# Designs tried in a protein design chat: VHH binders against Actin-related protein 2/3 complex subunit 2A (ARPC2A). Part 32

Target 1, 318 residues: Actin-related protein 2/3 complex subunit 2A (ARPC2A), of Arabidopsis thaliana (Mouse-ear cress) (q8lgi3)
Amino acid sequence: MILLQSHSRFLLQTLLTRAQNLDKAVELDYQWIEFDDVRYHVQVTMKNPNLLLLSVSLPNPPPEAMSFDGLPLGAIEAIKTTYGTGFQILDPPRDGFSLTLKLNFSKVRPDEELLTKLASIREVVMGAPLKIIFKHLASRTVAPELDRLVAIMHRPNETFFLVPQADKVTVAFPMRFKDSVDTILATSFLKEFVEARRAAALNTAPSCSWSPTAPQELEGAPKETLSANAGFVTFVIFPRHVEGKKLDRTVWNLSTFHAYVSYHVKFSEGFMHTRMRRRVESMIQALDQAKPLEKTRSMNNKSFKRLGLNEVNHTNSK
Short names: E, the ipSAE of ESMFold2; O, the ipSAE of OpenDDE; V2, 0.75 times the mean of E and O plus 0.25 times the DockQ between their complexes.

## First folded at step 17 (VHH; framework vhh_7nfr_2)

Design S6 (from G5 with R31K; at its last look DockQ between E and O 0.81; V2 from the best seeds 0.00; counts 0 for: pae E 2.8 > 2)
Fold by OpenDDE, look of step 17:
Structure S6 (fold): chain B 318 residues (1-318), chain A 122 residues (1-122)
Amino acid sequence: as target 1 above (318 residues)
Amino acid sequence: QVQLQESGGGLVQPGGSLRLSCAASGFTFSKYWMSWVRQAPGEGREWVSSISGSGGSTYYADSVKGRFTIARDNVKNTLYLLMDSLKSDDTAVYYCTTKIREGDYFIYMDVWGQGTQVTVSS
């Protein structure tokens, strides 16, 4: 299982570099965009070299998704729990951003573990609603503020659904792809994925199913959210799947599920292209080999010496 | 102040019955799910039963299903556990617990009582 890196590589590298150069009065002002329209801004000023500002811009949640002040449900608490007292949340965030964190390196030693956690800020924030739901599931309860059907944003303008119950949580992913080829590959992959998990089901992993149509549990969802050209994948999460350290793992797996599928689809496509290219190259090589050696017809121009018939014109010299 | 206080524990013979009570204060009782959790000596905490805020939904561990009944009185802010057909394996400290939202940002706090001892012995 290609463990999708749980952190922004670029962010981590930026943070590591800064941590190694704390004594250098270098200003940092980096902005970049990552997948799914997430924008980062890292700032360090010369006036305060020990203060790092990390701003994150998240896509706007669709209307069906639960959000508070532009952030996923429970995001603030997730941040506080994950990073502790060494971080300050700025309110309001920097202009144009959903969240701004202030890190003071004078108060907190920037070790690799801390920086890796910080580089995982997207996952922490985006996974916060799941964490809330699964904490309740672990206690065989349901959060009172939640509806029967909860929508969580995992991609721009796309949500997956949860049906939280005390004894189980049903998680349903509408799977959408833009490209027709990707859709076919994704559908095939998902079918295989589900089958592989069934076969392995002797394992402690959550069961999953695939359907071309929306599962019954999604009754009442807006119609526009129930279109899925690559079908629906449904997981059933039980308390045993979210006990102790398993909770964070399950949150991560579900939060990154679409990305996981997308990665494999892309990989498959790439592989197919490479294979096709090799086949074409092989065919060309075969054709080139099959080209009849144009026998250099050495035109031995046998100069047919026209034996000039010396017409012995017997000029009669009488 | 948010508080849970268990009562009703004691010594009972196998096959006997007990009724546990948990008095809740300091929060909107009817809003939250309530649970019973038990801890036997030398063992970890084991979930026993949960009930929804309205009391409309109840859940039980397999080990107590058919023998225990969870109930609540939202007027009295009291949670109950009716325990019938008690077995030696039911010997434990029984805790009342809930998760309460703290503040505007969906922060949940775990609330526990002090527990009440249930001993099933011949």
Scores: ipSAE 0.649, ipTM 0.890, lowest interface PAE 0.8, mean pLDDT 87
Fold by ESMFold2, look of step 17:
Structure S6 (fold): chain B 318 residues (1-318), chain A 122 residues (1-122)
Amino acid sequence: as target 1 above (318 residues)
Amino acid sequence: QVQLQESGGGLVQPGGSLRLSCAASGFTFSKYWMSWVRQAPGEGREWVSSISGSGGSTYYADSVKGRFTIARDNVKNTLYLLMDSLKSDDTAVYYCTTKIREGDYFIYMDVWGQGTQVTVSS
């Protein structure tokens, strides 16, 4: 289970502020990058102050990844299903972007729930191929357009693979980290993650395994995409895991798996550094009695409970 | 436009046999996986069997494996379910179903027939 917040906090704050201040004439032109190469552009002009244009530019997919008109497979359906009729998809999108939504606040005043979903637009778009594959699995079928091996890229260098069959989908994550310390911590975490799930006897959860080398199911994948220094994690997804309400949960858990591992690695680094610093500070206090030890511990607890905006994208894929 | 029409159901004795048919129209039948799903009175839907577009891959629920055979005729656009050694627990409405793509945006629609009743009783 992964408890990370997936939406762009900056986008949500921008949408909320605009929706709460519609009676004020403003001009907004915000362009920023999150999640390593996802570009957002929010535009509001004084000419049409009730219209907000939200544009998203996604990273270029590798050749093996499935896309249509610059968007992941099924993205248009996912947008329509998730957001309903309170928007217009521009065709073509604004120049330089993969997708542009026009929101008209004068016709439909979206509530905070819808604005939160809009702030998650990257996740909605990037999760769309998984939804297609798993909806077919739930029906014990395979979409005819899919190759045997389907590459999904949510972030650069975080490509993972699905092998869809009518009775199961094998999902394989090549785990790669640029920092050697991160690699060692991630490898240790992944081995223990797999063992803990096996030991807990989670008979309703997808089975998973870890291997230092690519599983046989990945034969035929481009060798550069199989570069993994923290091994390969494989999940096996059966129809029971994607029926009913479980579909969205499974898509979410798989889509955020690399971020989950990266978060745990950075948490472990922080905890280790805090413990080492506290030991050093205890030694310094014993030498000259300059500082009470009680004040040293409070910083760590507060930072772990509230992950700031600068920590939402710590899962660097490049 | 897109339609699936089941036929061939009926009353049969335990141990008996039936052949269900599903006529497909309005789409490229040979492209898509087809499935049989059944629903007993007052119960949820239960997947029975699936077959690939070419017919080369078949899958069966454990409850029917070895007794039922799924087949398709891509010339006649017809899906079949050959049911042998029928049991009382096989009593249900049997549906054929598929997911078809409409348009260029990879929107998949669930298509269901109206169903055919199979009743297994002495």
Scores: ipSAE 0.482, ipTM 0.834, lowest interface PAE 2.8, mean pLDDT 80
ESMFold2 (binder alone), look of step 17: mean pLDDT 87; pTM 0.878

## First folded at step 18 (VHH; framework vhh_7nfr_2)

Design U1 (from R1 with A61D D62S; at its last look DockQ between E and O 0.68; V2 from the best seeds 0.00; counts 0 for: pae E 3.8 > 2)
Fold by OpenDDE, look of step 18:
Structure U1 (fold): chain B 318 residues (1-318), chain A 121 residues (1-121)
Amino acid sequence: as target 1 above (318 residues)
Amino acid sequence: QVQLQESGGGLVQPGGSLRLSCAASGFTFSKYWMSWVRQAPGEGREWVSSISGSGGSTYYDSSVKGRFTIARDNVKNTLYLLMDSLKSDDTAVYYCTTKIREGDFIYMDVWGQGTQVTVSS
């Protein structure tokens, strides 16, 4: 599984650079937007060079998605657990942001591990609901605050669904693609994916299935959320899949599943284009080679000078 | 203070029956899922059964399914485990456990002291 490095590379680089230059009284004020509509703001002031403010703006959750104060369920806990006491969560967050973290470099050594974790803040926050649900699953319980059907945002304006039970959690992904070609490729990919997993699943991975229609478990979901042009992928997670260190892995895999599929679809598309281009080039080359060498018949008019047979004559004598 | 207290364990012959109880205090009992977990000598803790807050949903490990029945009385704040057709392999310390919400989706694990169940001829 291509571990899609899910941390923000730009954020990590920014943080690393700052950590290396702590002694330099340089103000930092960077804002940028990533491809998933996550906006970051990093600020360091001259007055407090050891204080770094990291603000994150997440896409607005759709109405069906469970949220608390504009954040995914359990986000605050996930942050506290992940980053420990060296971080302060500002309440309220900075204007226009979902979350603002205050880091004091005088209290916490900014090592690469910590900074990498910080650069993964999106994943930590977005994965928080899954982590809660799976922690309960590991203990064969269900969080009392959860509904039968839980929707979690994984993309802007897109949710996937969980049905948490004490003995299992069903996870269902409506798969949507904008492009018709991508839809076809995705559908094919997903079918193959499921088949490959079934063949491999003789082992320890959660089983998955694909359906062109919404699974029965999604009964009661808003109709608008059940449109999936590339079908539905369903995973069944058992306690064995979320025990100990497996929990975080499972959370990561599910949280990044759509991105994984999208990546492969894009790759496949690119490959096909390249192959087609090569074929066309090959055909052109073949056609160029098939051009009959106009044999320039240089008619070398070799004028056959008739060597006249004549002069056999006479010199007999002396 | 949040507390769970198990009782009802003892010595029983194979094929016998026991009823375990767990008294809960210090939290709204009916809001929380409850579970029984057991630990045999030299083995790790294994899940036995769970029940929803309302009691409407029950779950069992395959090893005890059909023999054990989990129940609860929300008026008495008590969790029960009815154990029938007991086997030697059921010998363990049985614990009552739950997860209690302490904050915004922050949960604390709560365990009782456990009660010993011994199945021996």
Scores: ipSAE 0.281, ipTM 0.691, lowest interface PAE 1.8, mean pLDDT 86
Fold by ESMFold2, look of step 18:
Structure U1 (fold): chain B 318 residues (1-318), chain A 121 residues (1-121)
Amino acid sequence: as target 1 above (318 residues)
Amino acid sequence: QVQLQESGGGLVQPGGSLRLSCAASGFTFSKYWMSWVRQAPGEGREWVSSISGSGGSTYYDSSVKGRFTIARDNVKNTLYLLMDSLKSDDTAVYYCTTKIREGDFIYMDVWGQGTQVTVSS
């Protein structure tokens, strides 16, 4: 399982605060973008303080991505099945948005669990094509609307591909990173990730592989989408991986895979950056302790205070 | 009205044969994959076989491969399951099922009422 928080923290806090303070009439008009890919708009008017409009705008899909009426295939079904009744999907959505939900807190008072699910609207909407594909896989069928090669764009630079068949779905991730340091760290992590899963022989986990070159299954994809500097990761998903409760976990794990790798790369880069700062502190400490009147390092934490005051030549390794 | 109706079940001796039929109406039959699923008393549903809309691709559970044949007639809107070399383990209610697109971006599970197959000494 990939451990990654899926909900928008700001959206969740906004929803919780509104739900807990319905007696206070407020005007809310918040627009923001998260991770350069999803625009949110939350509107509450003093005229109707129990009504909240939540609008979502998805990134512009590349030509190979699935998009039906401005939403991924299956998005409306996923919203209805995840949130149930008591929400109105506006048709049309608010100008400039892909989707608008009208929430009436006086009719349905959502608990924190449901509000957390609402704050995960991005993953619910953008995971919907995966849900459709995998629900069909669980039934050993293929949705007739799908091409042989299905492109899924979760984020502008995180397009990945599915090859759906009745007995398996092949999922391929072209891995791209901006910096050469990130690329080296990601490539090393991915090779170890694949080997750890293969060595563990986990029957419940999908098999995966890494290759520096595009797998054969990606023939016909646009050349730009096959640009990868950290190789290609391929998962093979069988019906047993998407039966019952496993469906949502598999959808979530695949939807967040690139983010999972990116977080590990950034953690490794941050640790390296911190280690370089500590090395500079140690050099300054050694120079001070070579003087006739030396001070104990533990007495005043001087190395860290001194680095903070004199950090003019400190370099960042990101 | 989308509807699936199974027929052709019955009592059969071990080693015998049956042909199940599933009449489909209310949707474009030839567009969709069709499946047979079975359920023995007190057990969960078990996938048996699937066939593509055109009939060009077929899949079978390992327990029935070589003994069962799935087929479809897209003119008569009928799905078939030809069962040979029946065993007591094949005793179950057999359902035909599909996932169809109804309205914008909604896939619905459609099930028949089932037909009983009993394989008994």
Scores: ipSAE 0.355, ipTM 0.762, lowest interface PAE 3.8, mean pLDDT 79
ESMFold2 (binder alone), look of step 18: mean pLDDT 89; pTM 0.896

Design U2 (from R1 with F105W; at its last fold request DockQ between E and O 0.06; V2 from the best seeds 0.00; counts 0 for: pae E 3.4 > 2, placed apart)
Fold by OpenDDE, fold request of step 22:
Order: C-alpha cells, then structure tokens, then sequence
Structure U2 (fold): chain B 318 residues (1-318), chain A 121 residues (1-121)
C-alpha cells in the first residue's frame, strides 16, 4: 500500500517554515480548515517565539462512535506515545478546539521527522482506538470495554467497525460517495484493490474482501450506518500483522484507508477528464482540417466584348 | 498493589504433567483476560494461552494445543495452566500476564516473576 502521506501538507509547511526561522521575531497566527471539517490553529507569539501552540478541532463523533471528552478513545495516550514528553497537552484545550498542544522548540529539536509526525496529528488521534485494540491483539487478549462491535469515526458522520477477538480483529469499512461517478469509480477501484491484494498476499499483508452488502459481523450495528453505495471492504487483522513495529503501520493504513481510496478516485476522475478533453480537441482539429478549402472560384469575368454592329458592315462592301 | 505470582514449576520427566498457578492481587481479576507466556533460554517470549475474564473463551498456541489447558478461578483470583504430555521443548520460564486499565484508556502490562519448568530425563 503506497502509504499516501496523509499528513496535513499545509501544517507541515507551516511548521517547517517556523523551524527554519526560529530566530526571527515574527508572530504567527494561522487558522484554516481542511478536508473532513478538521480545523487547525497555529499560534506563535512575539513574547515567546520558541513556543508554538497547535490546536485541532475534530468533527463531532456520531452517536455510535465511542468517545471520551470529545476525543477518540486513547487519543491522549497516543499523543504522548507518539510525540514523547517534549509536548504539553493543554487542559482545557483552546476554546472551540478538541485538542491543543504546546511545543517548545527550545526543548525539542524540530527535525523533519518530528514535524512530519506533528503534521499527522489527526491520524494519530483518530487511530488511537485501533492502537488500543491492536495492542491487545498482539498479546492475544481483548480489552474488556472493547469486546463487542466497536465503531470508530473516520469521516464526519461516518464510522467504520471493528470486531475484536483474541486471535483476530475484523475491520469493516462502509464505503460511501456522494457523486454517482465517484461511486462507480470507487467500486471499481475497490474490486481491483482487493484482487490485487489477493494476488500479492501470498505474503504478509492482511487479507481483504469486498461485498456490496454488510458483512454478518455488523448485524448489531445501527441500520443507518450500514448503508454503503460503494460496498463494504473488510480486513482481517491477525496478531502477526501487529507485532512490534508493524502495529503502528497497520493502524496508519487502516486509519487512512478511506482517504487513500478517495484520493485514487479523484485522481482517476481527473485523468479521465483530461483524456476526454484531449479527445475532443483532437476531434475538433480533425473537423477543422476536414473543412473543404473554400475553392476561391476565380470568377473568370470573361468580358464579353460586345462585338459592335458597326464592324460587320464594312467588310462586305469590298 | 497490582501483583501476579506464579507457582507450580519444577523438574519433570518427558511425558509428565505439571500444574502452574498464578495468584492475582490488586485488581478486579474477573474483568480481565489472562495469559500465559513462556521464554526458553536464549529465545524470545512465546505466547502459550489466553483466557477471557469469564473463562468462557480460551485460546492456545499450536505448539501446546491438545496438551495444555488454561483455567481460572475467579473466586480465588487464580489462573491455572494444566500441562500434560510435557516435552523437552516445553522447558522455559512461564509467566502469567495481563493488561489492566489504569486510567482514561491507559493500559498497563502486568507480569509475574515467572516459574521455571524443566522437562528432562
């Protein structure tokens, strides 16, 4: 799976720029909204140029999704584990935000790796419940509070599902697209994706399947959550997939799966449009070339010299 | 204080049987899955068996399936491992382990000190 760098590019650029200009007394106050209604706020004050405040607003979890204090389960621990002790989590977060991190660049060297991790804060937070479940799977156990069907938000008002067991975890993604063309493209892509993985999976990747209907494992889910116009993708995760360093990779891949699919669908759509445009242009060019050269009918104005009547009379008199 | 204490290890001949016990204290024992893990000399830790909080679900490694039985007594806060038809390859330190929730979705790994099982003629 080409790990599409699902980090915020704008956030990363902002952080990199700041890290390169730490000596410059420039105040920074950036707010922006990204896809899936995630809002960011980055602030650096003149008084404390080495302190950066990163605030993140996540969409509200749907009713079926488990949350704690407005965050996914285990989000705080995931942050602490990922970024270490060099970051402070503010409690409470800034008004209107789900999370606020305080970074001190005097205490932490802002290398590219760290900044890239920070730019992935959304994925870290959103993947936190998976991390808990997979840590238990790695030890062949199940968390007591997560021993049934678990719903996790991956998009605004959309959840995917986990069925934790001691020997495996089933992960099911309802795939929804708004546009009919996107739905068709997505469905085709997912079928190909699953087939490609099966062909490759002679090796170490989790198996996946596609179905137009919800898998049986989701029978207890709310009916409203089981509608999927592009079908369902199901992964089965085994302990071997979450051992050691593989755990974080698996969490990342699953947490970014929908984004990955969406990206490819969009790319495919763009490609088709470009190809269609080229075809149309080619056709127009061909039509223009086929336009018959208007034969400039050179009207040879044959000037009919009116033979004046007078010239005929003179020749007969000799 | 959260504690796990293993007992019942010893020297046994091939084909023999042992019963390991793990006494748990300091947490709600019946709430948590429990596991046995073993470590042979010079080798990594190997998962052996797991049991659900209620005892209704049990899992075994392929290497011990059909020979070992995991059980628990939630009244006595004790985990058991019945080991039958022991082989030389079963020689290891056996650990009792669990994951306990200590806070807001923070889990801690708990390990006993282990008990030595030696299978030798």
Amino acid sequence: as target 1 above (318 residues)
Amino acid sequence: QVQLQESGGGLVQPGGSLRLSCAASGFTFSKYWMSWVRQAPGEGREWVSSISGSGGSTYYADSVKGRFTIARDNVKNTLYLLMDSLKSDDTAVYYCTTKIREGDWIYMDVWGQGTQVTVSS
Scores: ipSAE 0.888, ipTM 0.971, lowest interface PAE 0.5, mean pLDDT 89
Fold by ESMFold2, look of step 18:
Structure U2 (fold): chain B 318 residues (1-318), chain A 121 residues (1-121)
Amino acid sequence: as target 1 above (318 residues)
Amino acid sequence: QVQLQESGGGLVQPGGSLRLSCAASGFTFSKYWMSWVRQAPGEGREWVSSISGSGGSTYYADSVKGRFTIARDNVKNTLYLLMDSLKSDDTAVYYCTTKIREGDWIYMDVWGQGTQVTVSS
């Protein structure tokens, strides 16, 4: 079982190691991809060993999505308020990257808490538009500069939508999968996910529904962005869901929803495959020793609910 | 500078009425949602009501729904709260507040000084 974490473990390890060894000269030039689509680059040169350059490449949003300077709206302010002083946002960023931060460890010695937040740079940047919308919801207002329908791109091929109102924000996810087996598994998982949330009847959890067709709140969205083969999942977010510490949790849960579903689909495929191998082994053993063929059993859908309620996550930097 | 100034508070008997006003200056008043928030002695702040920039959408806390009316005058840059059927638990300092865009997607919370409403027999 794996604990879900919001930060890059490899980036955190790199930052901690550098911060704990500032008195030693070092040369670093690491590039890697994490979370399927985010490229990181960490550079430290011998000429300036107390300076660390962190670059992040984010997917470009589709034309209908909210964006500014190639970054999600509000990203620059979110970086400044989260990390404070001791860094510089480079303009322009390093070639091929959306954002480059320059950290000077000799002026400010970051503690582990700040380094952990820095390792969460993806979440800070990608969640910035949601924070703006939900801070206004918490105040029972709406930011007047936003359209009625706001498109947020989590991945290049995945867009989800918010309909901000003063008393609620409706969040809709068109769910798309390329493989027909994945589509069937995802649809089954999503229906069970919605039912499990209804059965839990938690007064603090956002309401959730699934539909094979686009909800009416998405009228006016470009038709190509509403393409879905595993239906639409809709959450309704009220002010109580975004007050205080709940703000960051709600932003994270919505920002990671596609990845959460994809992970559980792939995990369910592995579990099902393992059960099939065990059934075949049992039949081979019975044939060798007893001759009669043992009856096969149907897959039990309870395994999906057990796995979905645990919210486990495997994380590796390599 | 951006300023909000409340007025119209006072002492009133249970079942009485008051009209609060909030004068706004230093920003494009008609663009932004406005809210009333109250704070009773020794308690946290409680949202009361919100109104859209145009005045076309209004929202109320359950505790005041049907008794309070929020309104705005975009010519005079003034927000109002008409309070009817007042109860002792409506006793509080009432603030008007808004979120103003100050920079590129940077929002500043603006609060007035508050006006005291006391409902006492």
Scores: ipSAE 0.619, ipTM 0.886, lowest interface PAE 1.8, mean pLDDT 79
ESMFold2 (binder alone), look of step 18: mean pLDDT 88; pTM 0.889
OpenDDE, look of step 18: ipSAE 0.745; ipTM 0.922
ESMFold2, look of step 20: ipSAE 0.000; ipTM 0.186
ESMFold2 (binder alone), look of step 20: mean pLDDT 88; pTM 0.887
OpenDDE, look of step 20: ipSAE 0.840; ipTM 0.957
ESMFold2, fold request of step 22: ipSAE 0.314, 0.330, 0.019; ipTM 0.755, 0.670, 0.434
ESMFold2 (binder alone), fold request of step 22: mean pLDDT 88, 88, 88; pTM 0.889, 0.889, 0.889
OpenDDE, fold request of step 22: ipSAE 0.877, 0.856; ipTM 0.967, 0.959

Design U3 (from R1 with S57K K99M; at its last look DockQ between E and O 0.09; V2 from the best seeds 0.00; counts 0 for: pae E 3.4 > 2, placed apart)
Fold by OpenDDE, look of step 18:
Structure U3 (fold): chain B 318 residues (1-318), chain A 121 residues (1-121)
Amino acid sequence: as target 1 above (318 residues)
Amino acid sequence: QVQLQESGGGLVQPGGSLRLSCAASGFTFSKYWMSWVRQAPGEGREWVSSISGSGGKTYYADSVKGRFTIARDNVKNTLYLLMDSLKSDDTAVYYCTTMIREGDFIYMDVWGQGTQVTVSS
């Protein structure tokens, strides 16, 4: 699974640039919005050139999604674990933001690794609920008796579902696409994806299935959340999939799964367009070549010079 | 500090009965769901039973349903497991646990030291 580096490239570049210019007393105040409706605000003041404030605004969780104080469950712990003691979480966050982190460059060397992690703050925060659930799965401390559906936001106004059990966690993704072509491509991709995984699943990877209708495990979910024009993808996660270093990988894979699918759909669409364009161009060329060579009938008026039958004069002489 | 202490385990013959107790301290006992979990030798942890904070809701594993009864005394801060018709397969260390609810996710948090139950002829 190509780990799509889903960090914010712009955030990373901003952070790297700042880290390279720490000696310059330049104020920084950048605010932007990413494609997934995540808003970032980076601030550095002249008074405190070593202090960087990163504020993040996450999409509002839908009512069904687990949230605490506007953040995904376990977000604070995930931040603390990921970034360590070099970061301070401001409480309350800056106005209009879900989270504000304070980085002191005098205390922490801003190397590329740290800045890359920081640029992945969205994934860290959004993946936090999964991390919690899977930690408990790994330790076998999930309550088995509660067939409760857990909803986690992975996109604006979109949730995927978990059914935690003592020995496994079922993860179900309603797959939604806005464009009809994308829907078709996504559906095809997902079918192939599942088939490829089954073929490979002789391996240690979680099982995956696709269905056009909601799986039975999602019984009780709000009807509005079960609309999926590209069907449902279901993963079954066992403790073996989330042990040790596998935990973070599994969390990352599932947290970025929709983005992964979307990327491939977009790529496929682009490829199809390119191919179609080439075909059209080829056809045009063929048609242009098929233009009948107007046989310039050069009427070579071959004037048939009548070879006059010159009279073989019978000179009889002596 | 949250503490759980199990007691009441022992050796019993097949068909016999035991009563396990778990003394809770360091937290508001009545606000928490409680569970019994057991672990047999060489086996993984198996959930046995759970009870709501008020005691109004009880849940049982299929393996113990009809034989075991979970109860609690919120005045005494004590969780109980009444075990009847014990079988050899019930041999395990039995643990008392607190349950925490985070939204729709529920997990076991604090564990006792456990009490040994041995069912043998």
Scores: ipSAE 0.552, ipTM 0.776, lowest interface PAE 0.7, mean pLDDT 87
Fold by ESMFold2, look of step 18:
Structure U3 (fold): chain B 318 residues (1-318), chain A 121 residues (1-121)
Amino acid sequence: as target 1 above (318 residues)
Amino acid sequence: QVQLQESGGGLVQPGGSLRLSCAASGFTFSKYWMSWVRQAPGEGREWVSSISGSGGKTYYADSVKGRFTIARDNVKNTLYLLMDSLKSDDTAVYYCTTMIREGDFIYMDVWGQGTQVTVSS
C-alpha cells in the first residue's frame, strides 16, 4: 500500500515560515481547501503578532453522522491530548468554521515536531471517532453512544460505517465515483485488492471482502447513505488489530482507504493515457520518417526499428 | 470523583474459588461496559472479561472461559468476577476498568487500585 503523508505540507510550511519570522509584524490571512474536504484559515494580525489563529472547517455532515457543532465525536479530546498546553480552543470558533485554535508563540516556543503535529490537525480531528471505537474494542467494550450503526463522514461522498461490538468492529465502505471510467477501474481494483488479501491469508491483517450490494450489517441505514456504484468493501477488525501501536495504524489505514483507492484509480488512468500518447507519437514519427522520398527508396528498416515501432505492439485490445 | 475499588482477593489453593467485587461511584454505572484486567509480576496487562452495561452480553479470554463468570448488580453499582478452578497461572493483581464519557467529547479510562489474587500450595 502507498504511504500517504500524515500532515498538510502547505499548512506546515506556513507554520514554519511564521515561526522563523516572529520578529516581523505581519498580516496573514490565508484560506484554502485540501482534498476537497477540509478548509483551513490561518490568520495573524499586526496588533497581536505572536498570536496565530488556525481555523478548520469540515463538510456539513449528513444527519446520520456523529457530530457535535460540526466536529466529529471526540475531536476536542483528541486535540487536547495531541497538542497539550499552549493552545486555546476558541468558543465560539471563527464564523464559518468548526474549530479555531489560538496559538501564542510568546508562550510556546514551537519546534518542527510541534508544528508537524499541528499540521496534522485534519487527521487528529477526523480520526477521533475511530480512536474511541477502537480503544473500546481493544478493551472488549463498546461506548454507550456507539452501540449501534455509526456513520463516519471523512470526505464529501466518502461516508463509511462501523458496527461496533465488544469482540469485533465491522467497517463498511460504500465506494462511489462520479466518472464511469473511474467506477470501472475502481471496481476492478477493489475485486483484485480483496482477492490478493485472501490469497495471502495474513493472520495479522484484517479480513476484507467486496460485494456489489450493501452488506446486511448496514440494513436500516438511511437509503441515501448506501449509494455506491463501485460496490462495498467490508473489513472486520478484531482486538488484536488495535492493540498497542496498531491502534493508530488501523485508524490511519481506514481513514485513508478512499484516498488509497482513488490514488490507484488515477494512476491507472494516467498509465492508460500515457500509453495512448506514446502510440500516437510513434505513429506520427513513422509517418514523418516515410516522408523523405530518397530515404524511403533505400528500404532502410533500421530507422523504423530505432524509432521503436515495437513499442506500439503492447497488449491486446480486449 | 469517579472511582473504582476492588476487593475480595486473597490466597487460595489450586482448584479453589474466589469472588472479586468492584464498587463503582461517581458515574452512571449501568450505562457503561465494565472489564476485568489482570497483571502478573513481570508481565503486561491481560484482558480477562467484559460485560455490557445491562449485563446482557459477556465476553471472556480463552484462558478463563468456563472457569470465570463476570456479573454486575446495577442497583448496588458493583461488578463481580466469580473465579472457579483457580490455577497458579491466575496469580495476578486484578483490576476493574471502564471508559466513561465526561461531557460530549471526552472518554477517559478509569482503573481501580487492584486486588491481589495468589494461587499457590
Scores: ipSAE 0.405, ipTM 0.794, lowest interface PAE 3.4, mean pLDDT 78
ESMFold2 (binder alone), look of step 18: mean pLDDT 88; pTM 0.887

